# Ledger of designs, part 13: VH-VL binders against Rusticyanin (rus)

Target 1, 147 residues: Rusticyanin (rus), of Acidithiobacillus ferridurans (p0c918)
Amino acid sequence: TWKEATLPQVKAMLEKDTGKVSGDTVTYSGKTVHVVAAAVLPGFPFPSFEVHDKKNPTLEIPAGATVDVTFINTNKGFGHSFDITKKGPPYAVMPVIDPIVAGTGFSPVPKDGKFGYTDFTWHPTAGTYYYVCQIPGHAATGMFGKI
Below, E stands for the ipSAE of ESMFold2; O stands for the ipSAE of OpenDDE; V2 stands for 0.75 times the mean of E and O plus 0.25 times the DockQ between their complexes.

## First folded at step 11 (VH-VL; framework fv_fezakinumab)

Design r1 (from q2 with light chain S95D; at its last look DockQ between E and O 0.40; V2 from the best seeds 0.00; counts 0 for: pae O 4.7 > 2)
Fold by OpenDDE, look of step 11:
Structure r1 (fold): chain C 147 residues (1-147), chain A 120 residues (1-120), chain B 111 residues (1-111)
Amino acid sequence: as target 1 above (147 residues)
Amino acid sequence: QVQLVQSGAEVKKPGASVKVSCKASGYTFTDYYMHWVRQAPGQGLEWVGWINPWKGGTYYAQKFRGRVTMTRDTSISTAYMELSRLRSDDTAVYYCAREDWGDYGYFDLWGRGTLVTVSS
Amino acid sequence: QAVLTQPPSVSGAPGQRVTISCTGSSSNIGAGYDVYWYQQLPGTAPKLLIYYNSNRPSGVPDRFSGSKSGTSASLAITGLQAEDEADYYCQSWDDSLEGWVFGGGTQLTVL
C-alpha cells in the first residue's frame, strides 16, 4: 500500500539504500539488501528512476538475497510504478508486463509537499532482470534499468 | 535574511579555469538543490546544472559536461561551480539559485550573480 | 536560438493589459512539463514570478497571471505599471536536452 512521507522522511529513506555506487552501477552485497528507488527526483530527467542520485543505474544484486525495495514517487503531476521483470527493452508505449514479483502498482501523484512511497520484498534467482515503470510511455522513453 | 552570497567578479584568459562560490544563509543548505544559471551580456538565461548539497550529487547540462564541476562544503553552506577550458563565449554573469525539494522545478532564490570575463 | 520562443519585446501603456507568449514543443511544454516565469529588473538577478504554470509566490501581485495550453504558455500582466518594465523569462524542462531550458526573454517596456 502507498504511504505518504515528508521531505525529511524521504531523505531518511534514501539513506537506507545499502548499495555502493561505481559509475552507473549500484552494487549490493550480503544476504539482505535494501534498494531505495525514486521516480524523477528534483532536477532529474523525466521519466527516470534514481538510485543514489544515479539515473536508471544498473543494480548488481546477489542471487538469493532478500531484497527490500522502497519506491518513492517524487514526481509532481505524474504517477509511476516500479515493477521487476525479465523482459528487457524495448518496451511498448502501452506495456503489458506481468511483474515477476508483486510490485508497487501505480503511485498516486505527490502533492502538498508530501511524497508517496511503498515497500515490497523480492528474492531474486540468478539471471538478468529489469525494473520498469508501466505508466504508458514511460518505459518506452527510457524509464527502466537493468538488474 | 535568506540569501545567497556569491564571490566577486573574475577575469580569466582563454583556457583557464574559474571557480565561483555561493554561500547560503538563512535556511538549511542541504534542503535545497543549488542550480547554476548563466547570462551572457545582453543575452538570456542558460542553465548550467545543479548540485544536491545533501549528498553531493550533480547533474549538468549536456553542453557543459566534461567542463563543469560543481561541489559544496556543507560546513560553511557554500556551493562551488568550476568551469574549465574557458573561452570567450563563457563570458557571463553566473548565478546560483536554489530549488526546493517539496515544491520543486522553480528557482525561488537567486544570488546577485558573479561576472566572469574571459578575454585574451 | 532558445528552446522556448518568446517575443523579443512587448510594450504597453500604464493600466493596460499585456501578454507574453512562451512557445515550446512536444519535448518540453507539450510533454506536460510545468512552466515557470521570472522577472528580471534592470541590473538585477531574476526573480520568481510564476510557478507551476499559474501560481504566484507571496509578494507577487495578482495582476500577474500565467497559463499553459498545448505546447505554449502565456504570462499576462494587467494594470500595467511603470515598475513592471523588465525582462521576463519562461522556463521548463526539455526531454531532448535533458535539462532545464529558458525562453529567450521578453523585454517589456512601459510607455
Scores: ipSAE 0.027, ipTM 0.694, lowest interface PAE 4.7, mean pLDDT 91
Fold by ESMFold2, look of step 11:
Structure r1 (fold): chain C 147 residues (1-147), chain A 120 residues (1-120), chain B 111 residues (1-111)
Amino acid sequence: as target 1 above (147 residues)
Amino acid sequence: QVQLVQSGAEVKKPGASVKVSCKASGYTFTDYYMHWVRQAPGQGLEWVGWINPWKGGTYYAQKFRGRVTMTRDTSISTAYMELSRLRSDDTAVYYCAREDWGDYGYFDLWGRGTLVTVSS
Amino acid sequence: QAVLTQPPSVSGAPGQRVTISCTGSSSNIGAGYDVYWYQQLPGTAPKLLIYYNSNRPSGVPDRFSGSKSGTSASLAITGLQAEDEADYYCQSWDDSLEGWVFGGGTQLTVL
């Protein structure tokens, strides 16, 4: 379910990401990892995902980890999704990304002073995955990243 | 009341460094990202980078990586930009500008600018 | 050479309409990134005019409008007034440079 957060609450949630930045990659370690992704942070273009203040970073996650994901939609006026798939780019303007192996579905549009967020847990098998936004046009414009 | 107050003009020789300050007033400093944008005399605008004053994270334009360092002191609500190994083509007005959450890609509040002159 | 190309100058008589172009490429405007416009009066800091291609912040009169198509954007100013005489800059994101870019600027003269 989608919940609402104030800016101080969003800042607190962003601090919970357990990854370490190296170049354009966010690297996770341990048996349980916490990924905190935002649909657009200050400093970055719409549309994009940010993890640890990196635009659409590659996420490196240990094989067999439990992945707790928090997704925050900080983009006024737009809905977004954070959905995980093995289907790599390129993506169509109207993406039909199937199967989705884990994800959030479409967020509500944020209201003034509040942002929407949700979380989910994902148990990946080894391999390459992508996180994508399924709002028409967003993935085609590059709103996706590699895992 | 809500404003960005920048340090005064500076004159430097080539090879030196300069550190420009930008003090936030009338708003919560850590709630906005701070950008730096420069403008050489008679020229256009050039984005230098940003700092997240809440966590201290930075992001620099490729042209300035290796020469620019952005820092902040949250106890006095002040952001800093330091540019090293100055050249004459670094002569410019350096602006700080803030970016809010929610609507992205633009700067809603600008400092008045700090002229940095690099001359031999 | 600016990443985003603008005409160096544009002029118009009071009451007329002018447009200022901003030409990008497939790595910026053509990739789908939004365009922002700033007005800079002489001796002052830039002021936001247009964000997200066509939106006006409060206090910007509706005679300023923006649009985007393909790899290019346009700022239109109708009902020109003397106070519109300024420099105008477009801004977008560029994937190749991995950062924000500005156009070279356009000097608007009101005749």
Scores: ipSAE 0.504, ipTM 0.832, lowest interface PAE 2.2, mean pLDDT 88
ESMFold2 (binder alone), look of step 11: mean pLDDT 93; pTM 0.944

Design r2 (from q2 with light chain D34Y; at its last look DockQ between E and O 0.46; V2 from the best seeds 0.00; counts 0 for: pae O 2.8 > 2)
Fold by ESMFold2, look of step 11:
Structure r2 (fold): chain C 147 residues (1-147), chain A 120 residues (1-120), chain B 111 residues (1-111)
Amino acid sequence: as target 1 above (147 residues)
Amino acid sequence: QVQLVQSGAEVKKPGASVKVSCKASGYTFTDYYMHWVRQAPGQGLEWVGWINPWKGGTYYAQKFRGRVTMTRDTSISTAYMELSRLRSDDTAVYYCAREDWGDYGYFDLWGRGTLVTVSS
Amino acid sequence: QAVLTQPPSVSGAPGQRVTISCTGSSSNIGAGYYVYWYQQLPGTAPKLLIYYNSNRPSGVPDRFSGSKSGTSASLAITGLQAEDEADYYCQSWDSSLEGWVFGGGTQLTVL
């Protein structure tokens, strides 16, 4: 279920990410972790994901952790998705990433200074995963990252 | 009046540093990223980097890493760019330019530029 | 030393159509990154003309248009006017430099 946030609320949610940045990697620890992902922050190319102010970072998450994900669409005029799969790059214009192991589906398009966000919980098993936007063309352009 | 007002022209010797200011007015300073772009006389545009005035985070073009520092003072809505170890080829007009939340990759408002001349 | 290549100059008579090309590579325009265009009138700062390949910000006349194909982009100006005499720059992201890049600029002369 999608909710709305103002810009001050988006800024507050971005601060709640529990990861630690090292280079182009965001590393999480503990039994419960909170990942806050945005579809596009200022300064970086469109289309992209940002986590902890890094563009399309690799996320290192402990196997067996409870992962609470908040996904925020800050991109006016566009919908986005944050969907997790084992299918790695490269991706076609219409990405083929089934089965989706966790994710958000397509966000509402931001309107009137409000941004859409949603939360989900994920319980990863050991392995390599990717987070991918399923909007046509976005993953092909590089809107994805590794977990 | 929505505008960016930059500091006046500077003349520096090689090896010195320069700090250019950019004061924002007519909008919420912390809601827009500030970019710096330079233009050598008779030449094209070159992106230097950005600062997030909300959190103070920065991102510099590879060419300028180690020589550029971007800061801001939110109490006076002012961004700064400092370039150290100046060389003659750093002579340029230095522009500040803002980027909105929601629409990305372009700069909708520019300062008038600050000429920095590096001369022996 | 522009990452994006533009012709150094173009010219046209009043009322005519001109186009300005912007050629990139697989690390920028060819990777699918958007193209932006700026107009720089003599003695002034650049002004945004086109964003997201083809969108015009409010106040930009519809005689300015942009397009992108493959690794290159184009700015078209129809109904050319004397005040269009300026320098024009394209912009995109480059993944190998991990930063924003501009074309070398095109000087438009209205004959």
Scores: ipSAE 0.460, ipTM 0.815, lowest interface PAE 2.2, mean pLDDT 89
Fold by OpenDDE, look of step 11:
Structure r2 (fold): chain C 147 residues (1-147), chain A 120 residues (1-120), chain B 111 residues (1-111)
Amino acid sequence: as target 1 above (147 residues)
Amino acid sequence: QVQLVQSGAEVKKPGASVKVSCKASGYTFTDYYMHWVRQAPGQGLEWVGWINPWKGGTYYAQKFRGRVTMTRDTSISTAYMELSRLRSDDTAVYYCAREDWGDYGYFDLWGRGTLVTVSS
Amino acid sequence: QAVLTQPPSVSGAPGQRVTISCTGSSSNIGAGYYVYWYQQLPGTAPKLLIYYNSNRPSGVPDRFSGSKSGTSASLAITGLQAEDEADYYCQSWDSSLEGWVFGGGTQLTVL
């Protein structure tokens, strides 16, 4: 379910991320964690994810934790997805990925200074995962990260 | 009313550091990324990097990594660019320019520039 | 030396049409990244002229138009006026350099 948010609301949501940044990694701790990821665009059509202003960081999340994920699309006029999968890179232009958790799906961003966002919950078991955008070409060009 | 006001011209010797300021007014400082772009005399534009004034996150051009530091003071809506180990080819007009959230790539507001002269 | 290549200068008479090319590569314009254009009047800071290849910000007259194809982009100015005399710069993202790049700039002279 996609919702609309203003910039102040987006900033407030971004503050809810419980991770701590170290280098290219965001580390989460505890039984409940909140991951807030934003789709950003250094240059269309090759966007990336940002967590704590870090581009496509590795997320270290405890196994067995309850992960609340908030995904915010800050790319006006273009949709993105935030899906979690065990399939690692490389990704095809047309990624047919069966996600472990189908997070967001494709949705465009509202106009006029508003942003789209959605949230979902994930319960990871031990292992390596990836968060990816399944919009054609996005993951193939680098819109993904490691969990 | 919406404007970026930059600090005055600087004259530095090679090896020194320079810190240029850019004060935003007429808009919410933390609602825009702040970029820095320089222009050597009679030359083109060169992107240096950006800072997100909200959280202070930075991203620098490869050329300047290790030598440039961008910071901000949100209490006075001011961004700073510090360039260290200056050399003669750092002589340029340094501009600050804002970028809208969600509208990536274009800089719709520029400061008037700060001339930094590096000479022995 | 600039990553994006522009002609150093172009000229035209008032009322004429002029075009400024911006030639990139497979790592920037050719990769599909948007192109932006800036106008820099003498002694002033650059001003946004075109964004997302062909969009005009408010206040920019429709005499200015942008396009891109392949590894190149183009800025067209119709009905050339004296006040159009300026330097023009294209901009795009470069995936190899992982940063914003500009063209070398084109000086437009109105004859």
Scores: ipSAE 0.113, ipTM 0.760, lowest interface PAE 2.8, mean pLDDT 90
ESMFold2 (binder alone), look of step 11: mean pLDDT 93; pTM 0.942

## First folded at step 12 (VH-VL; framework fv_fezakinumab)

Design s1 (from p1 with heavy chain N52Y; at its last look DockQ between E and O 0.49; V2 from the best seeds 0.00; counts 0 for: pae E 4.5 > 2)
Fold by OpenDDE, look of step 12:
Structure s1 (fold): chain C 147 residues (1-147), chain A 120 residues (1-120), chain B 111 residues (1-111)
Amino acid sequence: as target 1 above (147 residues)
Amino acid sequence: QVQLVQSGAEVKKPGASVKVSCKASGYTFTDYYMHWVRQAPGQGLEWVGWIYPWKGGTYYAQKFRGRVTMTRDTSISTAYMELSRLRSDDTAVYYCAREDWGDYGYFDLWGRGTLVTVSS
Amino acid sequence: QAVLTQPPSVSGAPGQRVTISCTGSSSNIGAGYDVHWYQQLPGTAPKLLIYYNSNRPSGVPDRFSGSKSGTSASLAITGLQAEDEADYYCQSWDSSLEGWVFGGGTQLTVL
């Protein structure tokens, strides 16, 4: 379920990501990894995810790992989701996405001074996946990334 | 009190550079984006760009890319905007304005502005 | 010239209702981006007046209201007062310019 966090708490959560950045790729290693993704602040023409301050980066995650995902919505007044699917682009404005794991669902609108976040666990098998926002139009305009 | 204090007026020749400062006080500097907006005499507002003081990331309006550089010194809660290759139409009052992290693009605090005059 | 179009000036007598329009396009307001409004009193910096189309910051009286529909937004001022004499600017995001844009500004004169 969605929870609320203060700005200092969000900053602390962002630092828990265990990935290493190289170019537009974030690489994770080990049996247990922690992915922290955020819906970014405005300043871009289209909504996007950020991981380690990278816009919609490719995530390299070991197969068989336990992946703890933390998704943070940093956009007040706007809803977002973080769902993992085998379906690749392009995406329709009204996406028909069947997540392979119970994801975040749609974020509620955070209260003033608060941010919304939620967690879920994923155990990936070998293959290619994508993380997407299921809010209408978001994935269609680029709010997705490759795993 | 929460405020943004900007540097004083500047007079520059065409082709020169100007660097305006904006010091934040009364709040956590790194918890907000800092935008720069300018206003030519008797004209409207024009967005220049923003910097995220926490990480140092910047984003500039297309019009100013290659000519503007935004920086910050977190140790003194100060943001800087440098505009190079100045021309007469750069004459304007330059404002710094903060955007709360997580908000969508509205500026809830403004500096008093810095007049930059470019003339031969 | 400004991406968002505002009337250059509006006027009203004390106690009257005035409206300031902000006309955009499919690349900004029409794309679903929110509109914010600022008040700029003579010789001062802009001040946030309305955010997210219709929300008032603390300290802004309820006689100021904002709305958005289609490709346009509107600022309404009821019970006009002398201290309302100022310039008003709308703001939104433009996807074609990939940046924040302002209206040309509207000078409100209280007669």
Scores: ipSAE 0.022, ipTM 0.684, lowest interface PAE 4.5, mean pLDDT 91
Fold by ESMFold2, look of step 12:
Structure s1 (fold): chain C 147 residues (1-147), chain A 120 residues (1-120), chain B 111 residues (1-111)
Amino acid sequence: as target 1 above (147 residues)
Amino acid sequence: QVQLVQSGAEVKKPGASVKVSCKASGYTFTDYYMHWVRQAPGQGLEWVGWIYPWKGGTYYAQKFRGRVTMTRDTSISTAYMELSRLRSDDTAVYYCAREDWGDYGYFDLWGRGTLVTVSS
Amino acid sequence: QAVLTQPPSVSGAPGQRVTISCTGSSSNIGAGYDVHWYQQLPGTAPKLLIYYNSNRPSGVPDRFSGSKSGTSASLAITGLQAEDEADYYCQSWDSSLEGWVFGGGTQLTVL
């Protein structure tokens, strides 16, 4: 289910990301990692994801880790999703992304200064994955990143 | 009153640096991103980059990377833009402009601008 | 040169309709990025006029309107008034430059 957060609560959630930034890569270590992703933070165009203040970064996550993901939608007027797949780009405007191995489904649209968020847990095996937004047109326009 | 108050005009020689300030009042400085946009005399607008005052993160237009540094002092709600190795084509009015959370890509509040003149 | 191309000037008599074009490419407007418009009166800072292609902020008269199609955007001004004499700029994101870009500006003269 989706919960609501105020801006101070969103800021607090963003601080909980456990990754380390190097260039356009966020690297995680340990048996349990926390990824905090936002749909569209200020400074960058819609549509994009931000993780640890980076636009659509590559995420490096240990195989076999427990990955706790928090996804926050701060984009007024739009819903978004944060879904994990092995299917890489390019993506169609109406994406048929199969399989989705973990994810959030579509968020509520932010209203009245409140932002929707949700959590999920994922246990990756070794390999390359992508995180994508499944709203039509978003992945095709670049709302995705590599894991 | 919600406003951005910028520092006064500067005259610099080629090769020098300049640091322009932008003080926010009437709103929570750390809740908004701060952009810098310049305008050479008789010319159009050119985006320089942004700073996020809460964590101090920055993002610069490719053209300015290596010459621009953006900083802030949250205790006085002030953002700064420093441009180094000035040349005559850096002569411009430099604006600060804010961007809200939740409404992205446009700037709803602008400072009045700071004229920087680069001449020998 | 400006990444987004605008005519350098347009003119019209009071009461007339004028349009200002903003022509981009596949790396900006043609990639689906939104267009925003700013009005700059002589000697002043830019002021937001249109955001997300067609939305007006509170206080902007409804005789200002915007649209976007393909790789281009357009600002229309109907019922032209003397106070509309200003410079107008479009704005979008460019994926090749990885940054915000503005049009070269259009000087509107009310005759």
Scores: ipSAE 0.210, ipTM 0.743, lowest interface PAE 4.5, mean pLDDT 87
ESMFold2 (binder alone), look of step 12: mean pLDDT 94; pTM 0.953

Design s2 (from p1 with heavy chain N52K K55S; at its last look DockQ between E and O 0.60; V2 from the best seeds 0.00; counts 0 for: pae E 3.6 > 2)
Fold by ESMFold2, look of step 12:
Structure s2 (fold): chain C 147 residues (1-147), chain A 120 residues (1-120), chain B 111 residues (1-111)
Amino acid sequence: as target 1 above (147 residues)
Amino acid sequence: QVQLVQSGAEVKKPGASVKVSCKASGYTFTDYYMHWVRQAPGQGLEWVGWIKPWSGGTYYAQKFRGRVTMTRDTSISTAYMELSRLRSDDTAVYYCAREDWGDYGYFDLWGRGTLVTVSS
Amino acid sequence: QAVLTQPPSVSGAPGQRVTISCTGSSSNIGAGYDVHWYQQLPGTAPKLLIYYNSNRPSGVPDRFSGSKSGTSASLAITGLQAEDEADYYCQSWDSSLEGWVFGGGTQLTVL
């Protein structure tokens, strides 16, 4: 279920990400981590994800951690998704992403100065995962990252 | 009136640093990204990086990493760009430019530019 | 050299149509990234002219239009006027440089 946030609320949510940046990697530690991902913030190109001021970063998350994910869509005019899969790149224009391990499905489009966001909890096991947007063309254009 | 007002021209020697300011007026400073773009005399535009005014978060073009620092003072709606270890090919007009929230990749408002001259 | 290639100059007589190309690669326009255009009148700062390939901001005449295809973009100016004499820059994102890039610029001369 999608919730609504004002711009000040979005700014506050972005600051709650618990990762540490090194190069193009965001590293998380501890038993509980908070990942805050946004679709298409300013500064980076459409289509992209941003986590902790980085475009489509690699996320390093401890196996067995409780991962609280907040996903926010700030892209005027488009919906987006933040879906976790084991299927790596390259992706087709119409992606066939199966299985989806965890994720959000498609967000509402921002309206009336409000932005859609949702939360989910994920308990990763050891391995390599990817986060992808399933809007046609977006993952093929690079709207994905590695976990 | 919505505008960006930049600091005046500067003359520096190689190896020095320069700090250029950009004051926003007529809009909410913390709702927009601030970019910096430079233009060497008679040449094209070159992107330097951006700052998020509300958090101070930054992202710099690869060419400038290690030499550029972008900061802001939200109490006076002002962004700053400091370039260190100046060399003669840093001589340029330095523009600030804003980017709207939730839009991608274009700059809808520019300052008038600050000429920085680096000469020995 | 410039990541996005523009002709160094173009010219046209008043009333004519001119086009300005912006040629990129698979790391920028060819990857699907949008193109924006700026006009820089002599002695002034750049001004946004076209965004998202083909959109005009308020106050830009409809004789300016943009398009994108493959690895290239194009700015078209119809009904050319003396006041259009300026430099024109395209802009996109480049994945290899991990940053915003501009074309080398095109000097438009109205004859």
Scores: ipSAE 0.362, ipTM 0.803, lowest interface PAE 3.6, mean pLDDT 88
Fold by OpenDDE, look of step 12:
Structure s2 (fold): chain C 147 residues (1-147), chain A 120 residues (1-120), chain B 111 residues (1-111)
Amino acid sequence: as target 1 above (147 residues)
Amino acid sequence: QVQLVQSGAEVKKPGASVKVSCKASGYTFTDYYMHWVRQAPGQGLEWVGWIKPWSGGTYYAQKFRGRVTMTRDTSISTAYMELSRLRSDDTAVYYCAREDWGDYGYFDLWGRGTLVTVSS
Amino acid sequence: QAVLTQPPSVSGAPGQRVTISCTGSSSNIGAGYDVHWYQQLPGTAPKLLIYYNSNRPSGVPDRFSGSKSGTSASLAITGLQAEDEADYYCQSWDSSLEGWVFGGGTQLTVL
């Protein structure tokens, strides 16, 4: 379920990401990890995800970990989603993606002064995955990353 | 009142470094991106990069990577832009400008600019 | 040399309508990125004039309007006034350069 957050709350949520940045990769360790991803922040090409101030970074997550995902839509006026799939690029303008876990769904357009966010839990097995936005055209134009 | 106050004019020699400051007041410093844009005399605007005051994250234009460093001091609501290995063509008025978090790309508040002159 | 192309100058008499074009490419305006406009009065810092192609900030009169189509954007000024004499810049994101880009600027002279 999508919820609303103020800027102070968004800032606090961003700090909860447990990953470590190296180059274009964010590495997570431990049995429980927290991934915080944001959509379409100023300074990056539209559309894009941001994790730890990195554009669409590769996420390295231990297999078998409990992954708490927080997705924040920081774009005023646009909807986005954060879904995990085994399907890699390229993606069609109208993606037909069946997430491997119940993801975020489409975000509503945030109200003035508010941001939208939601969370879900994922238990990955060993393998390669991708996180994508299912809004038409977004993944096709690069709004995705590798896990 | 909401404003950005920049440091005074600088005169530098080629090869030197310059650090320009931009102090925000009248609003929450950490709620906006801070961009830097420069303008050579009689020329157009050129984007340099931005910093996220809340985290310190930065992103620079390709042209300036390796030569520009943007920082901030949240305790005094001040952003800094340092440009190293200065050349004569770095002579310009350097502006700081804010971008609202959640908006995309437009700068709704500008400093008055800081003239940086690079000459031998 | 600017990524976005603007006419170097335009002029008009008081009360007239003038337009300033901003021509981009498939890597910026044509890629769907929004265009913003700034007004720079002589000896001053730029001021936001239009955001997201056609929106006016508070305080900007409705004489100013913006539009975008294809790879280009346009700023229109109706009822031209003496105080409109300034430089005008368009802005967008360029995916090739991976950065914000400006037009070369247009000097508007009110005759």
Scores: ipSAE 0.673, ipTM 0.903, lowest interface PAE 0.9, mean pLDDT 94
ESMFold2 (binder alone), look of step 12: mean pLDDT 93; pTM 0.949

